# Ledger of designs, part 10: VH-VL binders against q8ixk2r445to577

Target 1, 133 residues: q8ixk2r445to577
Amino acid sequence: FFGMLQNKGLTDYCFDYNPPDENQIVGHQVILYLCHGMGQNQFFEYTSQKEIRYNTHQPEGCIAVEAGMDTLIMHLCEETAPENQKFILQEDGSLFHEQSKKCVQAARKESSDSFVPLLRDCTNSDHQKWFFK
Key: E = the ipSAE of ESMFold2; O = the ipSAE of OpenDDE; V2 = 0.75 times the mean of E and O plus 0.25 times the DockQ between their complexes.

## First folded at step 21 (VH-VL; framework fv_axatilimab)

Design a20 (at its last look DockQ between E and O 0.06; V2 from the best seeds 0.00; counts 0 for: pae E 14.3 > 2, placed apart)
Fold by ESMFold2, look of step 21:
Structure a20 (fold): chain C 133 residues (1-133), chain A 122 residues (1-122), chain B 107 residues (1-107)
Amino acid sequence: as target 1 above (133 residues)
Amino acid sequence: EVTLKESGPALVKPTQTLTLTCTFSGFSLSTSGVGVGWIRQPPGKALEWLANIYWDDDKYYNPSLKNRLTISKDTSKNQVVLTMTNMDPVDTATYYCARIRYYDDSGYFDYWGQGTMVTVSS
Amino acid sequence: DIQMTQSPSSLSASVGDRVTITCLASQDIYNYLAWYQQKPGKAPKLLIYAASTLQSGVPSRFSGSGSGTDYTLTISSLQPEDFATYYCQQYDRYPLTFGGGTKVEIK
C-alpha cells in the first residue's frame, strides 16, 4: 500500500512526518496531523517486508520503535528489515509491532493539543485501527 | 548551520536579578517541535537543567528554582531570555543555552552555545 | 524527581583501552537517555540519544546500551581526543536531570 495512513477513531488524522531539517530525516518522531495530502509529509508505503516507509526521500526512511520506547521514530531503511521496523497491518485494521507485541494507537501528546501514534497494549479500540487512503 | 550564543553580565551582586539572552541562528522557534533550554554548571560541578521553552510557548522550570526563573522568547529576533531573581553566590556558574530535540514536552540538547560565566559576588 | 547515578566518578585509561561508563536511574526512563562529552572550558557535545542512537558526526567507537534503569556508554578503543568528562541525562520526565559526570583521564 501507498498513501495516507489514516486513523479510524481519530477521524481525519493521518501519519505525518515533519523533520526540522528536510535534508536529515532520521531520528525524529512521527506525528498525527489533519489529513491534507499536500507536500510529502503524509505519504507512506507499507511494504512486503512489513515496513512503513517514508519513501519520498533518498535514502528512504522506515518507521521504527527503539527497544523500551513507545514512540515511532524515523530510521533509515535497511536491505533486510530489522525487527524493530516490522509492523503487521491486520485485516481488522490493527497495526501490530512485532518486536514489542504492542499495537499502534492514536494518542494525545502529553502536555499538548497534538496527537501522535504510540505503542500500547492491543485492544479493540478504533484508535488502534488504521487504513490507507 | 545551527548556532546559539549566550549574552549577559559576567558579574552580578547578591540579591540582583540576572538576565541572560540566547541568540540563535540556523533554526526558528516558529517551527513546530522546536525548543530552547537553559542549563548551568557551577565550576567543577555537574550540569543542572534550569528551564525549557517551546515554539508553542509551553514553558517548564526546574522546581527547585521555579519561583526565581522566568523564560520567554522573541521568535522574530531568534532570541530566548532567561531571568533569575535573588542571585546568591551559590548561583555562580557557566550558563548555557541549547536547542531542544524531541518535542513532546521533553528532550535532549543537540546544539549548545559556548556558555557565559556568571559570577555572583559582592 | 529521577536521580541519575553515574559511575565511576573518574577513571584513568590509556589510548586504545575499552572504556565503559554506567548511569543508573532511580526509576525506569524507557530509553529516554542522552550522553554528552565535555572538554575543559567547552560546552557539552551530544554523543548519543535514545540510549543507543549515535548523533551524526560522532565516531562509531562510541556506543550506548541498556534499558530500564541501567545504561552504559562504551568507547571501544579510546583515542587521545576522548579524554573528557561524560554526562548522562534522562529526558523521560521533568525535571530533566543529569548524572554527576565521569572524568576520563590519561594514564
Scores: ipSAE 0.000, ipTM 0.543, lowest interface PAE 14.3, mean pLDDT 87
Fold by OpenDDE, look of step 21:
Structure a20 (fold): chain C 133 residues (1-133), chain A 122 residues (1-122), chain B 107 residues (1-107)
Amino acid sequence: as target 1 above (133 residues)
Amino acid sequence: EVTLKESGPALVKPTQTLTLTCTFSGFSLSTSGVGVGWIRQPPGKALEWLANIYWDDDKYYNPSLKNRLTISKDTSKNQVVLTMTNMDPVDTATYYCARIRYYDDSGYFDYWGQGTMVTVSS
Amino acid sequence: DIQMTQSPSSLSASVGDRVTITCLASQDIYNYLAWYQQKPGKAPKLLIYAASTLQSGVPSRFSGSGSGTDYTLTISSLQPEDFATYYCQQYDRYPLTFGGGTKVEIK
């Protein structure tokens, strides 16, 4: 699967990544933004290795969850996907992080009008449902 | 400017159904991350949450009153409606509607209506 | 359900006093806590959300702190307009629940 990764509950919002330096793409948080599909900032791929890859120029970035965190951070992809980069996009649309055993949920940032994907206990909320468009 | 205003009957008889309407401006329930909730307050008592509705039509109810409550929205009219069945004198209270700041399927209330007093009496 | 216990239920203070109000949750609510101020005959007004974030337009004399189950609202120097009833509210999970309120009265 590839394209814009859109949330079902938070209508019209997609995974978005815009690093400040195009030559240094890792270390920043993935956010949610209105779906527009422009500039490669919203182009992602779900691979057979259970990675969510940010499709840009080489080297490729893969979404990871750092120890003790609930945010999605961009790391470099590896030949063998590390455990903290493995996700299961389930048939019902839930995006499950294997290592934390939590689901990716669209959430509002505290003290902000912005939205971000965060790891939360898995529920049946549409805010935890995702699809590629 | 965000504003909300409650409207409905000031007096309801026991066993009757209460219908309250929240009319708001300055925001839209078509906007992601927006919700409207109802909270009531008996005279001289604390606040009690009743129900929430969000832009995606997701609804939540106070379980102690769930069987009596129905919340709905009309986005085109900027209105949210709350119905409460089988009213009792114990339900006498000021009823508020308020805007929800969404966070993790829940939220807090950043703007409130002035409230409408509802008395249940025969 | 998460019970929110406020203490004290009421207190008397003078202008200029430091006032602290406590809210105890029956379970960890992970800083998903808001504080409201309510004056007689008026709707509640949001003061603080996320346990410690001051709502826009709220005076800096108001502050929130705490974690886990224990949270505190502090008024560093009480002003005449601060005499009111204050409520905490958790939004960690449904059902949303409020504290019993704390009435701040003039000594």
Scores: ipSAE 0.018, ipTM 0.667, lowest interface PAE 5.7, mean pLDDT 92
ESMFold2 (binder alone), look of step 21: mean pLDDT 94; pTM 0.957

Design a21 (at its last look DockQ between E and O 0.41; V2 from the best seeds 0.00; counts 0 for: pae E 10.3 > 2)
Fold by OpenDDE, look of step 21:
Structure a21 (fold): chain C 133 residues (1-133), chain A 122 residues (1-122), chain B 107 residues (1-107)
Amino acid sequence: as target 1 above (133 residues)
Amino acid sequence: EVTLKESGPALVKPTQTLTLTCTFSGFSLSTSGVGVGWIRQPPGKALEWLANIYWDDDKYYNPSLKNRLTISKDTSKNQVVLTMTNMDPVDTATYYCARIRYYEDSGYFDYWGQGTMVTVSS
Amino acid sequence: DIQMTQSPSSLSASVGDRVTITCLASQDIYSYLAWYQQKPGKAPKLLIYAASTLQSGVPSRFSGSGSGTDYTLTISSLQPEDFATYYCQQYDRYPWTFGGGTKVEIK
């Protein structure tokens, strides 16, 4: 699966990544932004290695969850996907992070009008449902 | 302008199946993020959520009634159908269909039909 | 399931009064809360969503606040057309659930 990764509960919002330096793409947080279908900042791929890749240029970035964190951060993809980069996009649309055993949920950023994907306990919520478009 | 309207029988006998149709305009269930839900309200009582259906045909049911409910859509006709089996007098209520808001936050009902009263009686 | 406890079940007030209605969720619903107004014989009308966002066309005397499990609907100055029953609804998780309602009556 590839394309824009859109949320059901937070309608018309997609995974978005726009690093300050296009030549240094790692280390920043993945956010949610209105789906616009332009550029490369909303183009992602779910791979057979259970990675969510930011597929723009080489080297490729892969979404990771750092220890003790609930945010999604861009790391470099590796030949063998590390445990903190493994996700399961389930049939019901939930995006499950294997290591933390939590689900990715569209959430409002604290004290902000912005939105971000966060790890939360898995619930039957539309905000934890995702689809590629 | 967004509009929804419920249609179906006003009277149902116990153990029979209720079939309600929601016909809407001003939006389409082919649009990503759009959903339609059913809510009922017994006379003088609170609202109760029944079921949702979305553009991608994803469906959700109230677990207390799940085995009795079936929701479906016909996008080309702008219709959503709810069936409820084994009706009982306790199911007497006004039944509403409503749109699930299709941009930004979803999960609340921004447009409602006028509702249709369904009485279950022998 | 998330239980929505709405209080009070009814209240009497006069035009111009400040009215406050509370909705308590049995678990954190992360501000995924809506408020509706319903008049007799009519369908509910959306007032507030996302706990505090005013629906387009709704008078500014209506406001919503809260977070976590505790939420409040406030009518700053009650108007004659505001006598109705109000409901909260969570949509954080299925099944979606409503509060028991609060009937605002004329004193």
Scores: ipSAE 0.025, ipTM 0.715, lowest interface PAE 5.2, mean pLDDT 92
Fold by ESMFold2, look of step 21:
Parts: structure tokens; C-alpha cells; sequence
Structure a21 (fold): chain C 133 residues (1-133), chain A 122 residues (1-122), chain B 107 residues (1-107)
């Protein structure tokens, strides 16, 4: 699938990636922002290798979770997807991170008006349901 | 500057269909992420969520009332309409429409109409 | 469905008292919780969203706290205009549900 990855519970919020330096796309956190479809910040590809790719840039970025962390961060894609870059988008809309056995949830960032995707224990919450638009 | 106002009949007979209109100003359902919901409150009792409609025409209903509720919008008139079929005296309540906050953490009602009391009696 | 259990159902307090109202969710709601104040004959008014964030124009004597399933609304020094019924609401998942309310009355 390709497009904007939207949250069901946090209505009209999409995965968004806006690194401070376009020439340094690795190492920054993925955020949630109102879906707008403009520019390249909100377009991701879900691949047959279970990657979520930010492929509007060369070299391409893939969403990863580093060991012991709950934050989604941009890494470089590899020819064979590392385990920390594998997400299963299930039929019920849950986005399961296989290595950690946790689900991606829309979460409010620390007493702010900002939102981010984070890993949490899997639940039936609509804030853990995602779809491409 | 956000206002909402409910309108509809004050009295409805059992088995009839209730139609309520929410007319609002200071915002538009053309705006991405905006919604309007309906909530009711029987006299002296707690609030009960009924239904939501969003700018993109997504609709959500309380499942305990799903077969009785229909929600729709007319964006050009700044109106949302709720219908509830097969009214019963237990449905006697004040009915509110309210805006769902649309640029941040959505899911709560930041502006409410004054409410309209609907009595179901023969 | 998530049941919201609010306690106490009523309380009597004096001006100046510290008042604490609790809201218990039947499942984790991840701080997707709002608090409303309602006076007789009036529509509810939003006080707090995201469990702890004050709505614009709400006095700082109101605060919200909690996480997981346990949430609290606190009024640090009760004022005459604070005598009302308070409701919590979860918005983590549909159906959105409200607590049964807590009526705060003058002692």
C-alpha cells in the first residue's frame, strides 16, 4: 500500500516525517500531524517485506524501533528488512511490531498539543488502528 | 465565536420519529478534522453519547441505539440532522449538539448548544 | 464497551475545601479523558481534556491527573461558582462513554 497512513481514533491524523535537514533523514522521530497530502512529509509505502518506507528521498528511509525504545525513528532501508523495521498491518487495522510484540498507538506527547506514534501493549483501542488513505 | 443551536419538536408521540437539527456558526464541516456530535440527558440523569458525524461524512453511532439513529449533514447550510425512530417515553431528555475539536486530540466536545428538551408522551 | 465509574456520586463541601473526584475506567484509556462541569439548566462545559490539560479560560484551581484506568479531578480551593455536577468522559474508543456524574453541593 502507498499513501497517507491515518489513525482511526485520532481522526484525520497521519504519519508525518519532517526532519530538520532534508539531507539528514536518519535518526529523527516520526510524528502525527493533520492529514493534508501536500509535499512529501506524509507519504509512506507499506512493502511486501513489512516495511513502512519513506521512499520520496534517496537513500530511502524505513521506520524502525530501537531496542528497548517505544519511539518510531527513521533508519535507512536495507535490502533485507531488519527485524526492528518489520510491522504487520493486520486485517483489523492494528499495526503490530513483530520484534517487540507491541502495537503502534497514537499518543499525546508529554503535556503538549503534539502527537506521536508509540509502541504500547496491544489493545482494542481505535488509537491503535491504522489505514492508508 | 463558535455557536451551536438545536431545533426540533418539544413533544413527540410514542413510535414517532424525532428529527433534530443542529445549526452552527463560527466553523465549517468543510474543514478537515471537524465533527459534530449529539448527546442526550434525561431529566436529572447522566449524559449519553448518541452519534458523531465528521467533515468527510464518517459516521459513528452508539451501538445500543444504532438501528434507531441516522445522522447527516448539509455543509452548505452549516447543519447536522439527527433522526431517531420509534420514540418511547424513556427517550424523554434534553438533546445537545456539540463540536468535536478538530486540530488536536479529537474526541471531546469543546462547544455545546444550549440543548432542546424533547418529551415523549401521548 | 468501556464503563466509566465515577465516585463519589455526590458530596457536600464548604467554600475553600479541597475536593477530589475520581473516575475509574474498566480498561486502559491512555489519558484520552475529558472532564465537564454542568450547572442546573445549562449545557456541560469542558474543563479538562487529555486527562490533565486545562481548557482555555478554566481557573487554575482545577486540575486533572491520572493514567491507565484511574483518573482524578481536583478543585484545590472550592469557590461558590464551583457547585455543580461533574462528568468524566473517555474518548479512547467508541462508543464514547460518560461517568455517572458527581454532584458537588454546598454544605
Amino acid sequence: as target 1 above (133 residues)
Amino acid sequence: EVTLKESGPALVKPTQTLTLTCTFSGFSLSTSGVGVGWIRQPPGKALEWLANIYWDDDKYYNPSLKNRLTISKDTSKNQVVLTMTNMDPVDTATYYCARIRYYEDSGYFDYWGQGTMVTVSS
Amino acid sequence: DIQMTQSPSSLSASVGDRVTITCLASQDIYSYLAWYQQKPGKAPKLLIYAASTLQSGVPSRFSGSGSGTDYTLTISSLQPEDFATYYCQQYDRYPWTFGGGTKVEIK
Scores: ipSAE 0.007, ipTM 0.590, lowest interface PAE 10.3, mean pLDDT 87
ESMFold2 (binder alone), look of step 21: mean pLDDT 93; pTM 0.949

## First folded at step 22 (VH-VL; framework fv_axatilimab)

Design a22 (at its last look DockQ between E and O 0.06; V2 from the best seeds 0.00; counts 0 for: pae E 11.9 > 2, placed apart)
Fold by OpenDDE, look of step 22:
Structure a22 (fold): chain C 133 residues (1-133), chain A 122 residues (1-122), chain B 107 residues (1-107)
Amino acid sequence: as target 1 above (133 residues)
Amino acid sequence: EVTLKESGPALVKPTQTLTLTCTFSGFSLSTSGVGVGWIRQPPGKALEWLANIYWDDDKYYNPSLKNRLTISKDTSKNQVVLTMTNMDPVDTATYYCARIYYYEDSGYFDYWGQGTMVTVSS
Amino acid sequence: DIQMTQSPSSLSASVGDRVTITCLASQDIWSYLAWYQQKPGKAPKLLIYAASTLQSGVPSRFSGSGSGTDYTLTISSLQPEDFATYYCQQYDRYPLTFGGGTKVEIK
């Protein structure tokens, strides 16, 4: 699966990543933004290694969850996907993070007016449903 | 089709309270991620942001005017109301309401009302 | 607060000209910038968001670029309907702030 990763509940919002330095793409948080379909910032791939890969730049980035965190941060992809980079996109649209045993939810960032994907306890909320478009 | 329309008095006396209503269609404030904001523009001058309200009833105000501003919504009527107390001639401006979409920290305005001119004068 | 400085405040151009408008932020706004077009007696119209993303329905002759504190709106070939005032707006943080505007006039 590849393309825009769109949320069902937060209508018309997609995974978005726009690092300030195109030559150093890691270390920043993945956010949600209106889906625009222009590639680059909103093009992601779900791989057979269970990665969510940001491959519009070289070297390629992979979404990771750092220890103790509930945010999605861009790391470099590795030959073998580390445990903190493994996700399961399930049939019902839920995006499950294997290591934390939590689901990715579209949410407003705490003390912010923006939207971000956050790890939360898995529910049947449409804000935890995702699909590639 | 998304539309917004401002309504309220064209003339307000100094020290009085201005109440403006934004009536919109084509979208709902019950939809996640949707907001409505107010922006004003004095004649021949630049735009100034006033306040935002969102579907979850979160509100944000221009700090320079915060104590004078109150924003509220009636989702069932597709209306947002802005009140501004202690009006002064310097507050004379065209007042716009507009639909908001977020990015990382805040939002921009993708649809605007036609604006309503408010004159503050004795 | 983040200050947005537009330059020039006004310019004269002819149909077919390439027009460039600059917006400088007092601090890094991380491409959280929108551009608006406003014609006399009308409400602003969104042209570009996220610094470089063209709003649906906006002609391709409009483009936005920049990063950090420096951003540019470009009209590749000015059309008669493009004579207007243009505003930038940052939405990196509250309070939301607009540039002072750039009036594009006919030469």
Scores: ipSAE 0.011, ipTM 0.634, lowest interface PAE 9.2, mean pLDDT 92
Fold by ESMFold2, look of step 22:
Structure a22 (fold): chain C 133 residues (1-133), chain A 122 residues (1-122), chain B 107 residues (1-107)
Amino acid sequence: as target 1 above (133 residues)
Amino acid sequence: EVTLKESGPALVKPTQTLTLTCTFSGFSLSTSGVGVGWIRQPPGKALEWLANIYWDDDKYYNPSLKNRLTISKDTSKNQVVLTMTNMDPVDTATYYCARIYYYEDSGYFDYWGQGTMVTVSS
Amino acid sequence: DIQMTQSPSSLSASVGDRVTITCLASQDIWSYLAWYQQKPGKAPKLLIYAASTLQSGVPSRFSGSGSGTDYTLTISSLQPEDFATYYCQQYDRYPLTFGGGTKVEIK
């Protein structure tokens, strides 16, 4: 699938990637922002290798979660997707991270009113449901 | 099977410090994303959250009681300890410990101990 | 602090009745809401978390719904073992807060 990856529970919020330096896309956290479709910050591709690709920029970025962490971080895509970059987007909308056995959830940052996707124990919450628009 | 059990004195005098121990089995605080919390319930009244402690030693206290509460853990003994200073008759309640699944340093309580009744009386 | 307002504070019902209990949060809690059942002399028991997800081993006659600030626990056909006090609890932010409880009694 390609487009804006939207959260069902946090209505009108989408995956967004806005690195501080547009020439350095690696190592920053993916956030949630109001869906707007302007520019290239909110367009992602879900590939046959189970990657979530930020492919509107060169070099292409792939979302990863480092071992023992719960934050979604941009890495460079590799020819063969590493295990930490594999997500299963299920028909019910859950986004399952295979390596950790956890689901991606919309979450409010602890000390702010801004939002991020984080890994959490899988539940049936609409905050763990995602779809492309 | 997950179990938790509270232990401590049934009777304390006003101004004394209460020490309660939660001993648990079926899980470990060495596991990421798990915690133990304390909740109390005065007779015939609603539940009141007191404090949480997580596997990484993060601690959270009810702000109305924060200067009276201390929570700690001993992972090797599967124990969590709550101390509450300057006890008063209004603190008479059943005290529960419960397991928390971590969510943004907060959570819900999926397994509860049986509770221990603490009476504060002169 | 997020205040949780539960209603009604008590109700009387018969076996087989459909029972609804409501919980209103003072602010949006994003479905970070749990429901507990407490029988006299016993500890609370988790029924539902994430507003609508049934805890393992809880009968399917229990269901939860709602979003934002408004949440509902429903018992589709009340059984004799369901006479108890029910509490909601938000876990969106500290301090963790519980509703005042709803006592479901035999009529």
Scores: ipSAE 0.005, ipTM 0.557, lowest interface PAE 11.9, mean pLDDT 86
ESMFold2 (binder alone), look of step 22: mean pLDDT 93; pTM 0.952

Design a23 (at its last look DockQ between E and O 0.75; V2 from the best seeds 0.00; counts 0 for: pae E 6.0 > 2)
Fold by ESMFold2, look of step 22:
Structure a23 (fold): chain C 133 residues (1-133), chain A 122 residues (1-122), chain B 107 residues (1-107)
Amino acid sequence: as target 1 above (133 residues)
Amino acid sequence: EVTLKESGPALVKPTQTLTLTCTFSGFSLSTSGVGVGWIRQPPGKALEWLALIYWDDDKRYNPSLKNRLTISKDTSKNQVVLTMTNMDPVDTATYYCARIYRYDDSGYFDYWGQGTMVTVSS
Amino acid sequence: DIQMTQSPSSLSASVGDRVTITCLASQDIYSYLAWYQQKPGKAPKLLIYAASTLQSGVPSRFSGSGSGTDYTLTISSLQPEDFATYYCQQYDRYPLTFGGGTKVEIK
């Protein structure tokens, strides 16, 4: 799949990545932002290697979660996808992180009106359901 | 090569206004997401954030000091200026300027000046 | 405001030791955390941002981890040049706040 990765429960919000340095696209968190489809920030590819690629530059970025963490961080893609970069977009729409055995959830930041994708224990919540648009 | 340098008086009397200038090179405040902030450190104490200004003139102040601080920039001169009113001996500290690297709502400081020591004494 | 609490305030260690420093936020900061190293008479130097991402030029013996309110800086094998004070800083929201610092000194 390719396009904007949108949350079912938090309508009109998409994965977004806006790195401060155009020449260094790795190392920051993926965020959620109002879907707009303009520019390069909201287009991702789900690959046969179970990667979520930031599809704007070469070399491409791949979303990862480090062991013991719950935020989605942009890494460089590798020839063979490392375990921390493998996500399964399941038929029910859940986005399952294989290594941690947790699901990506759209969460409201504490004391804020902004939102982030975080790993959480898998549930049947629509905030854990995702689709490409 | 990114560099920042603080300039201003080393000694200030109580009640006077402190004006510090940060002169930088190797980057521009015309670049989206980039800003310059001020942080101070009293001798032997922890760091305290004071203020910052972004490329788009968005300004943020430490609310504990907001009524005393003014920050401004001159993008063409690569300068940021901090003014702090009503100085008191407790404000004695090393003052740093640093480049802030905004991501999402806020940021971290990736390059720092050498700092300038400001002593407030009668 | 988000209060950042560092532990310990100081520690003594030998060259080659594994050192861990803890930073506790008063509420979730979603990995918007930076670590700085400061040597006496010098400005702080950025080591890590986004809780786990090494700044360019920082040795790989430094690492960061954590989630929610609990974050750690680890030095896997302490070197002579690592004796310094370390600060965490949250950047999830304003005001930007620093921890109180952790002084790492020679045992």
Scores: ipSAE 0.647, ipTM 0.909, lowest interface PAE 1.8, mean pLDDT 91
Fold by OpenDDE, look of step 22:
Structure a23 (fold): chain C 133 residues (1-133), chain A 122 residues (1-122), chain B 107 residues (1-107)
Amino acid sequence: as target 1 above (133 residues)
Amino acid sequence: EVTLKESGPALVKPTQTLTLTCTFSGFSLSTSGVGVGWIRQPPGKALEWLALIYWDDDKRYNPSLKNRLTISKDTSKNQVVLTMTNMDPVDTATYYCARIYRYDDSGYFDYWGQGTMVTVSS
Amino acid sequence: DIQMTQSPSSLSASVGDRVTITCLASQDIYSYLAWYQQKPGKAPKLLIYAASTLQSGVPSRFSGSGSGTDYTLTISSLQPEDFATYYCQQYDRYPLTFGGGTKVEIK
């Protein structure tokens, strides 16, 4: 699966990543932004290694969740996907992080019109459902 | 190599206007996402954000000081200017300019100038 | 505005010690947090951004973690050059705000 990773509940919002340096893409949070269909910073791939890969730049980045954190951070992809980079995109659209045993949820920031992807306890909420478009 | 340097008067009288200039190299304010901000620090105290300006001329100010602050840029000269009106002894501090990248709504400061001490006194 | 409360305001430690500094935000800042180191008479130096990402060139003994409103900076084994004042800064929303600082002094 590849393309824009769009949220079901939060209509018209997609995974987005825009690193400051095109030659050093890791270390920043993945955000949510209006889906624009232009590719690049909204183009992701779900691989057979259960990675969510950001492959518009070299070296390629893979979304990771560090221990104790609830945000999605871009790391470098590895030959063998580390445990903190493994996700299961389930049939119902839920995006499950194996190591933390939590689901990726589109969340509204407090007192803001902005949104952010966060790890939360898994529910049946459409805000935890994602699909490639 | 990224560098920033503050310049301006070391001494300002009360009620006068402070004008500080940040001259930088190693990057450009024509680059998308890039900005330059000002932060001050009174002697022995914490850091306080003042203002910043982005490549697209978007300006942000600390609300507590907004009416006193004006920030502008000259991209061709790699300069950012901060003016602060009605200076008071309480405004005595080291003033820093620093580079910021607008990743989402805002950002952090990855390169700083050495700072310039500004004393407000009669 | 988001208030950033650092604790402790100061601490004494020895070379080799594990040091932990806490930054508490008045509301969720969603890991939009940076840590800086400042030595006397010098400008702040960026250590960590995105709460846990180490800035290039910063020693691996520095690490950051946290979520929601609670964040920590850890120095696994304090070195002589690490005695300084440390600041957290949130950049989730304007105005940008800094913590009050934590001075790490030699015991």
Scores: ipSAE 0.888, ipTM 0.960, lowest interface PAE 0.5, mean pLDDT 96
ESMFold2 (binder alone), look of step 22: mean pLDDT 94; pTM 0.957
ESMFold2, look of step 23: ipSAE 0.092; ipTM 0.740
ESMFold2 (binder alone), look of step 23: mean pLDDT 94; pTM 0.958
OpenDDE, look of step 23: ipSAE 0.020; ipTM 0.672

